# Designs tried in a protein design chat: VH-VL binders against Ras guanine nucleotide exchange factor D (gefD). Part 26

Target 1, 231 residues: Ras guanine nucleotide exchange factor D (gefD), of Dictyostelium discoideum (Social amoeba) (q8is19r433to663)
Amino acid sequence: GSNIIAQQITIIDNEMLMAIPPSQFLHKSFSKESKSPQFHDMVSKFNEWARWTSSEILSKEKLVERVVTLSFFIDLAKSCVELGNYNAANAIVGGLNHSSISRLKLTWERLSTKVTQDYDRLLSLFDLSMNYKNYRDEIKSTKAKIIPYLGLFPKDLIAIEEGNDNFTNNNLINTEKFRLLYQTIKKIQSYQQPLFTFKTSEPIKQYLKNISNGLSEEKDFHSISHKLEPR
Below, E stands for the ipSAE of ESMFold2; O stands for the ipSAE of ESMFold2 at other seeds; V2 stands for 0.75 times the mean of E and O plus 0.25 times the DockQ between their complexes.

## First folded at step 10 (VH-VL; framework fv_ontamalimab)

Design s05 (from q02 with light chain Q98H; at its last look DockQ between E and O 0.85; V2 from the best seeds 0.76)
Fold by ESMFold2 at other seeds, look of step 10:
Structure s05 (fold): chain C 231 residues (1-231), chain A 118 residues (1-118), chain B 112 residues (1-112)
Amino acid sequence: as target 1 above (231 residues)
Amino acid sequence: QVQLVQSGAEVKKPGASVKVSCKASGYSFTRYGINWVRQAPGQGLEWMGWISTYSGNTNYAQKVQGRVTMTADTSTSTAYMDLRSLRSDDTAVYYCARDLWYYGMDVWGQGTTVTVSS
Amino acid sequence: DIVMTQTPLSLSVTPGQPASISCKSSQSLVHSDGNTYLYWYLQKPGQPPQLLIYKVSNRFSGVPDRFSGSGSGTDFTLKISRVEAEDVGIYYCMQETHLPYTFGQGTKVEIK
């Protein structure tokens, strides 16, 4: 089931999260790949999770197979949320929301009511309204281990850097700015903890680490999508 | 503190309608849907339906399909259940409960007694 | 609809003694994601139900460790290792694997 795949995705994402030194979040280092290679590896994998989701659905010529695949990825995103892997869950939701996927009316209409409910819950969780209020409330939960959506941290750090002067009007160090930066970095570090709850399945893990090798390129998604459902 | 506060007791005649409100506080209203569950006097619990407070999508139990409408007003953080064409066997305590997804229904309203009698 | 059958429907327990409640479903409650969405609720007299156990065996926040759930597929059990006066009420199993959601008939637990 999707829980087993979600566990392996979470192992992979956690390995990447653990590998990011805190220096890659300092001084906007995340804006330059050469200064933040481990951070960018995780961003690249996030985009790969999203592309994988879209590409697998688009690879199914038959409607029945496409519906099964769509249902699987919704269940997979849910399983990731249950495990506390919000990074992969958001990536998968992003792939489901890709314009080439969301337009597949025949496929979406064939989902079961249960799966449709779950997709609704995923959309509410990752809704961007009020600065991701629902997501930010969710990660305040008492789950023992989470992998946060890391794309939000650069936005938060940039907002702190650009919204606060380094010095007060009296030429004293603006300690509030540096307190905010420190608290954000410590928050990221609090998520960098070992994962011991799942057994690694090496065949599945290697498949997931190499999924880009067989995927359609994003530039082709629209053409494939229109071939599948021409309206 | 997360709370669901329901409207007060209702007495109705057969054929009338009732609208029960459920006001949420202490959390982001659109984050979690609302289940409606009823309990006839001396009887067990019966699920009536679910509403997404995010999208407004609903799922109704077949026994009440066609007679029930569930809505949500995000501006007041309030969910509603409107039950029409009331019968005497609709006499029950009606609960709203927060849909905490895979955790289940974690917070319940205090219940609204609806009595349907001639 | 999935029928949830609880046994016994009523149970009178000497204080401090264990209690066990069975819940059987008419179909498997194993979801395609690998999880089993089976829940236990307690309704104390004059109160709304409260969540005890989610996904078969997980205690919800604040639930004492004398409560435990177990089972798989179609056969589930709630155990109370030492029944206390505050545990009296009606216990319901409930499933969310299939729509519509369905409850068992309830098991009334009282002190004798």
Scores: ipSAE 0.751, ipTM 0.886, lowest interface PAE 1.1, mean pLDDT 90
Fold by ESMFold2, look of step 10:
Structure s05 (fold): chain C 231 residues (1-231), chain A 118 residues (1-118), chain B 112 residues (1-112)
Amino acid sequence: as target 1 above (231 residues)
Amino acid sequence: QVQLVQSGAEVKKPGASVKVSCKASGYSFTRYGINWVRQAPGQGLEWMGWISTYSGNTNYAQKVQGRVTMTADTSTSTAYMDLRSLRSDDTAVYYCARDLWYYGMDVWGQGTTVTVSS
Amino acid sequence: DIVMTQTPLSLSVTPGQPASISCKSSQSLVHSDGNTYLYWYLQKPGQPPQLLIYKVSNRFSGVPDRFSGSGSGTDFTLKISRVEAEDVGIYYCMQETHLPYTFGQGTKVEIK
């Protein structure tokens, strides 16, 4: 079931998280792939999780199979949240919320009430309102192991860098700016903890590492979506 | 501290309506839905329905379908349950409870006694 | 509607002794996602219900370790390893696998 797949996704995401040295967050290094290769590996995989979600749903010509696949990915995102993997959960929700997927009314209306409730809960968790307030509250107080949504840390670091001068009006070092930067980096490091809880399934893990091979390209999603459900 | 505070007791005649409020505090109101559960005197618990405070979507128990409307006002962090065409067997304590997803209903309001008598 | 049947409906226990409550559902509570949405609540006298156990066997935060849940499919059990005075009240099993959500009839636990 989706619990086993979520565990393997979490192993993969944690390996990437553990590999990112703090230097890749300093001096806006994350803006250049050559200066932040491990950070960009994880961003690339985030995009692969999202693309995988959309592509698999769009690959199902039969309505019944498409509903089962949609249900599976909603359950998978929920399982990722339960395991503390908010990065993969947000990626999957992004794939589900893609315009080419969200327009599939015949498919969405066939979901069970329970799965529909779970999707509503996922949307509320990752709602962008108030600077991702629901998500930020969630990661403060829920799990011993958290793999955070990676994309918010560079945003926070850029805001600190751009919103604060290095020197005060009296030409003194602005120590508050550097304190804010330090706190953010220490927060990232607090999530970089080893994971011992789950048994690795090598066939599943290899499949998940190579999922982008053979998937439809995002530029084709709209055309496929309209062919499946016109209008 | 997470808290749900409900409106006060109501006495109604058969055929009337009642609207119970449930004010949430201490958390992001749109993060978690609200369940409504009632308990008739000397009886067990009966689920009435659920509302998403994020989308406004609802699911109602069939027994009250057509007579109940659940709403949420995000600007005041308040959920409402409006029960119409009251009968004597609607006499109960009505609870709101926070839907903490896979954990269940973790925080309950203090209850609102609704008495329906001729 | 899924019928949840609790046994016994009333239980009188000597302090410090164990208690066991059975809950049986009219259908399997295994959801298509692989989870079993079976919960236990305690309603102390004059109070709203409080969550004890979620998804069959998981203790909610702050619940003493003398409470344990078990079971699968249609048969579930709540055990209290040693009943204390603060444990008196009515215990309900509840399912969220099927709509509408349904509770058992309740089991009243009293101290002799």
Scores: ipSAE 0.719, ipTM 0.872, lowest interface PAE 1.2, mean pLDDT 90
ESMFold2 (binder alone), look of step 10: mean pLDDT 94; pTM 0.955

Design s06 (from q02 with heavy chain D99E; at its last look DockQ between E and O 0.91; V2 from the best seeds 0.00; counts 0 for: pae O 2.7 > 2)
Fold by ESMFold2, look of step 10:
Structure s06 (fold): chain C 231 residues (1-231), chain A 118 residues (1-118), chain B 112 residues (1-112)
Amino acid sequence: as target 1 above (231 residues)
Amino acid sequence: QVQLVQSGAEVKKPGASVKVSCKASGYSFTRYGINWVRQAPGQGLEWMGWISTYSGNTNYAQKVQGRVTMTADTSTSTAYMDLRSLRSDDTAVYYCARELWYYGMDVWGQGTTVTVSS
Amino acid sequence: DIVMTQTPLSLSVTPGQPASISCKSSQSLVHSDGNTYLYWYLQKPGQPPQLLIYKVSNRFSGVPDRFSGSGSGTDFTLKISRVEAEDVGIYYCMQETQLPYTFGQGTKVEIK
C-alpha cells in the first residue's frame, strides 16, 4: 500500500535534509546553486516528486487505471503527512494540482467520496493563505520527526533580511534582526534528526531515487491531458 | 486552547427547521473539517455529515440527505447545520466535532438539544 | 453502510478488575492506503464523547496506559486492564475507513 512507499520517500527526503549544512541558508546562499548544492538537490527532488505524480497519472490511457493511480497518489500524500514528511506531501499535492491533472473531470468524478475528502484536507493543509497558516500550525504538532516543506525557508529568511535594517536609528547593530535569523536557522536545524522508525527497502528506495528516467516532460502534459479527456 | 461552542437548546414543531451553530476558537478554522453527530435520547451516536471549513464541500449521511445543509463562515470561525422538515425522530442532542484526520474527532462541542414536539 | 456491532452491550465491573469490549464490522476496515481506521470513544455521563484510541491500537494524548486496543480486518477489541470509577460511561467503536462514518451501538460500563 501507499504507506510502504511513503516510508521510503521519507528516508530519501530525510537523507537529503540531513546533508544540508547551515551555511547554505546564510547570506541568501540558497539563491545560487553553486553556493547551496545540497539545498538545491532537495529542491530538485521535490520537483521530481511533483513531476512523477503528474506523469504517472497521465501515462494511464484507460480511465479505470487512471482513477486507481490518482487515488494512489492522494493516499500517498496523506501517508507522507502522517509520517511527518510535509516536503514530499506538498510536492505530490503540487503534481495533483497541476492544471493538466485538475482538468481530468472524468477521472476526478470517479474517486470514492473518502479519497475526495482526503484530497480536500491536503489542499487545506498546503493552502498559501495567511502566509501558509494551516501548514505552519500543522508543523507545531507533537510528531517526533518532521521533514518540513523546504521551499518556505527562503521566503522566511528573505522576509527577515528585507524587513529589518542591519543598524538601528542610532547606528547600533540591530540585534533583533540577527536574533530572528538565528531562530529561523536553529528551527531548520531542529528538523535535521536521524530517522530510525522504518526499515529500508533497497529495491524500492533505488527505484524512487531514479524516477526521473523516462518521465514525460512537463511541456507535454497539456497535450497528453487533452488526448485523454477532450474538454 | 481549542474549543467548539454550540448554540443553545431549541424546541421546534414538526415541519419546522433548526439551525445549530458551532463556534471554533484556539486554532486555524480552515485547517480542519467539522463533523456533525447526533444522539437521540437514550440512544447511540449517529454521524450526520461533514463539512470542509476550507472549501465548503460537504458529505451527508443518506438518512438526512435532502433535509440538511451544512455551511461554514470563515470570517466568524463558525460552522452551521440547518435541518429542515423536522420530525419527532429528529429529537436529539446534536454535536459538532473537529476532524483531526488520522486522529479522529478530538474536540467536541458541548452539544445542542433539539426537541421536536409531536 | 458498514455496520459496527459491539458485544457486550452492558458490563458491570468490580473496580480494579479487567473489562473487554468486542467490536465487529460488517466488512474489512482496511483502507487502500494500508491503514485501518477504527476508533474508540468514551462518553461519560452527561458529557460529549471523548477520543480514546485511534487507528485500532494508538492511545490518544492523555489516555491512561490501562486502555489498549487491538484487532484487524473486521474484529477489534478494547481492553481496560483495571477499571477505575472514572471509566464509567458508554464506549463506542467507530470507523472512518469509508463514508458514511458509523458507530457501534455502545457498551455501557458500570461499577458494581
Scores: ipSAE 0.550, ipTM 0.818, lowest interface PAE 2.5, mean pLDDT 90
Fold by ESMFold2 at other seeds, look of step 10:
Structure s06 (fold): chain C 231 residues (1-231), chain A 118 residues (1-118), chain B 112 residues (1-112)
Amino acid sequence: as target 1 above (231 residues)
Amino acid sequence: QVQLVQSGAEVKKPGASVKVSCKASGYSFTRYGINWVRQAPGQGLEWMGWISTYSGNTNYAQKVQGRVTMTADTSTSTAYMDLRSLRSDDTAVYYCARELWYYGMDVWGQGTTVTVSS
Amino acid sequence: DIVMTQTPLSLSVTPGQPASISCKSSQSLVHSDGNTYLYWYLQKPGQPPQLLIYKVSNRFSGVPDRFSGSGSGTDFTLKISRVEAEDVGIYYCMQETQLPYTFGQGTKVEIK
C-alpha cells in the first residue's frame, strides 16, 4: 500500500539529504548548479515526485482508474507526512495541485469524503500564505526525525543575506547576520541523520529511482488533461 | 497556550436557532480543522460535524444535516456552529474541538450549554 | 455508519487495581493508508473530554504510562494498570477511519 511506497520514497530522499555538503548552502552556492550539485539532485528529484504524481493520474483513461490513482497519491502524501517526509509530501501535493490535474472535475467529484478531507488538510499544511506559516509551525512542534521541504532553506538564506548588511553602522562586522546564517545551516545539518526505521525494498527503490523513464512531459499535460475531461 | 473559548450558555424555545462561537488562540487557526461534538444530559458524546478552517469545507452528521451550518472566520480565529429549528432533544452541552490530524481531538472548548424548553 | 460498542458500560474498581475496557467496531477500522484510527478519551466529572490514546496504542503527550491501548481490526482494549482517584470518569472509544466520526457509548469508571 501507500505506506510501503512512502517508506521507500523517504529512504531515497534521506540519502539525497545526507549527501548535501553544508558548503552548498554557503555564499548562495545553491543558486548555481555547478556549485551545488547534490542540492540540485534533490531539487530535481522533488520535481520528479511532482511530475510522477501528475503523469500517473493523466495516464488513466478510465474515470474509475483515475479516481483510484488520485486517491492513492493523496494517501501517499499523507503517509509521507506521517513518516516526517515533508519534502516528498509537498512535491506530491504540488503534482496534485497542477492546473492540468485540478481541472479534472469529474475525477475530483468522485473522491470519497474522507480522502477529500485528507487533501484539504494537506493543502492547509503546505499553503504558502504568511511565508509557509502552517508548515513552519508543524516542523517547529515536531521532535522526531524529519526530511524538511528543501526549497524553503535557500529562500531563508537569501532573505538573511539580503536583509542584513555585512557591517554595522560603525563598520564593525555584523555578527548578528552571521549568527542567523549559522543557525539556519545548523538546523539543516540537524536533519541530516541516518534513517534506521524502514526496511529497504530494492525492487521498489529501483523503480522509484528511475521513475522519469516513462513519464509524460509537463508540456503535454494540458493536452492530455483536455482529452480526458474536455470541459 | 493553545485554547478554545466558547460563547456562553443559551436558553431557546423549540423552533428557534442558536449560534455558538469558538475562539481559537495560541496556534495558527487555519492549520487545523474544528469538530463540533455535543452531549445531551446524562448521555454520551455525539459528533455533529467538522469544518476546515482553511477552506471552509464542512461535513455534517446525518442527524443534523439540513439544520446545521458551520463557518469559520479567519480574521477573528473563530469557528461558529449555527443550529436551526431547535427541538427539545437538541438540549446538550456543545463542544468545539481542534482536530490534530493523526492525533485526534487534542484541545476542547469548555462547552456551551444549550437548553431548548417550551 | 460505524457503530462503536463498549463493554462494560460501568466499572467499579478498588483503588490501585487494574481496569480493562473493551471497544468493538461494526467494521474494520483499518484505513486504506494502513493506519487504524481508533482513539480513547476520558471525560472527568464536570470537564470536557481529554485525549488519552491515539491510533490504538499511542499515549498522547502528558498521559501517564499506566494507560495502555491495544487491539486490531474491530476489537480494541484500554487498560489502566492501577486505577487512581483522578482516573474516575467516563471513557469513550472513537473512530476517525471514516466519516461520520463515531463514539462508543462510554464506560463509567468509579472507585469502590
Scores: ipSAE 0.515, ipTM 0.801, lowest interface PAE 2.7, mean pLDDT 90
ESMFold2 (binder alone), look of step 10: mean pLDDT 94; pTM 0.958

## First folded at step 11 (VH-VL; framework fv_ontamalimab)

Design u01 (from s02 with light chain V30F S32T N35K K55E E96S T97I; at its last look DockQ between E and O 0.90; V2 from the best seeds 0.83)
Fold by ESMFold2 at other seeds, look of step 11:
Structure u01 (fold): chain C 231 residues (1-231), chain A 118 residues (1-118), chain B 112 residues (1-112)
Amino acid sequence: as target 1 above (231 residues)
Amino acid sequence: QVQLVQSGAEVKKPGASVKVSCKASGYSFTRYGINWVRQAPGQGLEWMGWISTYSGNTYYAQKVQGRVTMTADTSTSTAYMDLRSLRSDDTAVYYCARDRWYYGMDVWGQGTTVTVSS
Amino acid sequence: DIVMTQTPLSLSVTPGQPASISCKSSQSLFYTDGKTYLYWYLQKPGQPPQLLIYEVSNRFSGVPDRFSGSGSGTDFTLKISRVEAEDVGIYYCMQSIQLPYTFGQGTKVEIK
């Protein structure tokens, strides 16, 4: 079920999170893959979670199977949220929001009301309005182990770098700028904790590590989607 | 801190309508939906419906389908429940409750008494 | 609709004594995500309901540890190990596995 898959995704994401040294967030190093390889490994896996979601739904030619698969991924995103893995949850929601998926009206209308409610709740959590306010409030209020949505840290660090001068009008070092940068990096480090809650399922973990093998390419999503549900 | 504050008691005649307000404070209004639950005198709790404060999507209990409209105003952080064509068996205390997702309904308004009598 | 049946409908209890409330659903509340969507609420006199237990056995924040929930499938129990005067009220079980959400008929707990 989706709780078992979510646990293995969380093990994989946490291993990648633990591997990122803080230097990859310094001096905008995250902007260049050669300076931030572990950061970019996790970004790449985020995109794989999203592509996996879309590709699996599009692989189901029969409407009934497609509805079951769509329902599964909504449940999977919810399970990731329950486990505190907001990174994978947001990736899966991104795959569900892909234009090739969102247009599948026959599939979406067949969801149960429970699953449709859950999707609405996922969308509200990851809504971008007011600088991701709902997500940011969610992550402040949690006290358990979490894997944050990684993509917001570069945004925040760039805002601090570009919104603050290195020196004050008095030609002194702007210590407030560097305090803000330090606090952001310390927050990232606070999430880098070992995960002891779940048992590894090696077959499932190996499958999830290699999901790119056999997935449809994103360039093909639109044509597959129109074949499945012409309009 | 986190509160849901409802509008005051109402007395109505059969066939009229009532609109109950539920003002949220202390949290991001669009983060969590709102359930409406009523309780007739001396009776148990009856779920009436749910609204997403994010999308405005609604689901209504079949018993009130066609007579109820739930809305949310994000600018005032206020949810509304409009019940039309009132009957004497609609006499109840009406509660709004925050949808805390898998935790359940974690914060409830104080209730609004609606009395429908000739 | 899922019918939720509570027993007993009323309890009179001496403070310090245990209390037990049964809730049975007309169909399984176990969902394919591995969770069971059974909840307990308490409505104290003159107050709105308050959440006690979520997903069968988890105490909500601030709920004393004398409250415990158990059960699976269709058969669930709320236990109060030592009833206190402040525990007086009506206890409701609820399912959220499907819409409409439905409550049990309530169990009134009173002090002797």
Scores: ipSAE 0.816, ipTM 0.918, lowest interface PAE 0.8, mean pLDDT 91
Fold by ESMFold2, look of step 11:
Structure u01 (fold): chain C 231 residues (1-231), chain A 118 residues (1-118), chain B 112 residues (1-112)
Amino acid sequence: as target 1 above (231 residues)
Amino acid sequence: QVQLVQSGAEVKKPGASVKVSCKASGYSFTRYGINWVRQAPGQGLEWMGWISTYSGNTYYAQKVQGRVTMTADTSTSTAYMDLRSLRSDDTAVYYCARDRWYYGMDVWGQGTTVTVSS
Amino acid sequence: DIVMTQTPLSLSVTPGQPASISCKSSQSLFYTDGKTYLYWYLQKPGQPPQLLIYEVSNRFSGVPDRFSGSGSGTDFTLKISRVEAEDVGIYYCMQSIQLPYTFGQGTKVEIK
């Protein structure tokens, strides 16, 4: 079921999170892959989770199979949230929100009410409004393990760097800026905790680590989508 | 402090309508949906419906379908349940409860007594 | 609709002794995600219901460890290892595997 797959995704995401040294978040190092390779590995995998989601749904030519697959990915995103893996959950939701998926009216209308409710709850959680307010409130929970949505940290760090001078008007060190940077880095480090509760399934983990091989490219999604459900 | 505060008791005649409010505080109102559950005197709990405070999507129990409208006002963090064409067997305490998703209904309002009598 | 049947409908328990409540569903509550959507609520006298157990066996935050849930498929049990005065009230099981959500009839627990 989706719970077992979510566990393996979480192992993979946590390994990448644990590998990112704090220096890759400093001095906007995340803007350049050569200065932030571990950060970019995790960003790349986020995009793979999203593309995997869309591609698998689009690979199902029969409507019934497509509905089952759509339901599975909604359940998978929910399972990731339950495990505290908000990074993978947001990636999967992104794949579900892709215009080539959201247009599949025949598929979406066949979902059960349970799955439709769950999708609404996922959209609410990752809603962009008010600077991701719902998500930011969610990760203040006391879950034993949180893998945060990685993409918000560059946004926050850039805002601190560009919104605060290094020196005050009197040419003194702006200690408040550096407190804000430090607090953000410490927050990231607080999520870098080992996982001890899930056993690795090497066949599943290897499949998930290599999912980009053989998937349809995003540029082809629209064409495939229109073949499945013409307007 | 997370809480749901409901409007006060109502006495109605058969055929009238009632609108119960449920004001949320202490959390992001659009993060979690709202369930409505009622309890007739001396009886158990009966689920009436669910509303997404994010999208406004609703699901209603069949027993009240066509007579109930659930709404949410994000500007006031308030959910509403409007029950029309009241009957004496609609006499109950009406609860709103926060949809904490896979955890269940984790926060409940204090209840609103609706009495339908001639 | 899924019918939820609780047994017994009333319990009178000596303080400090265990209590057990059965809940049976008319259909399996096991879902394809690997989870079972069975919940327990307690309604203390004069209060709204409160969540005790989610997904069969998980205690909600702040619920004492003397409460435990178990079961699978269609057969579920709530156990209170040592009943205390604060445990008095009506216990409800609930399913959320499908709409409409449905509750059991309730089990009233009293202290002798």
Scores: ipSAE 0.800, ipTM 0.909, lowest interface PAE 0.9, mean pLDDT 91
ESMFold2 (binder alone), look of step 11: mean pLDDT 95; pTM 0.961

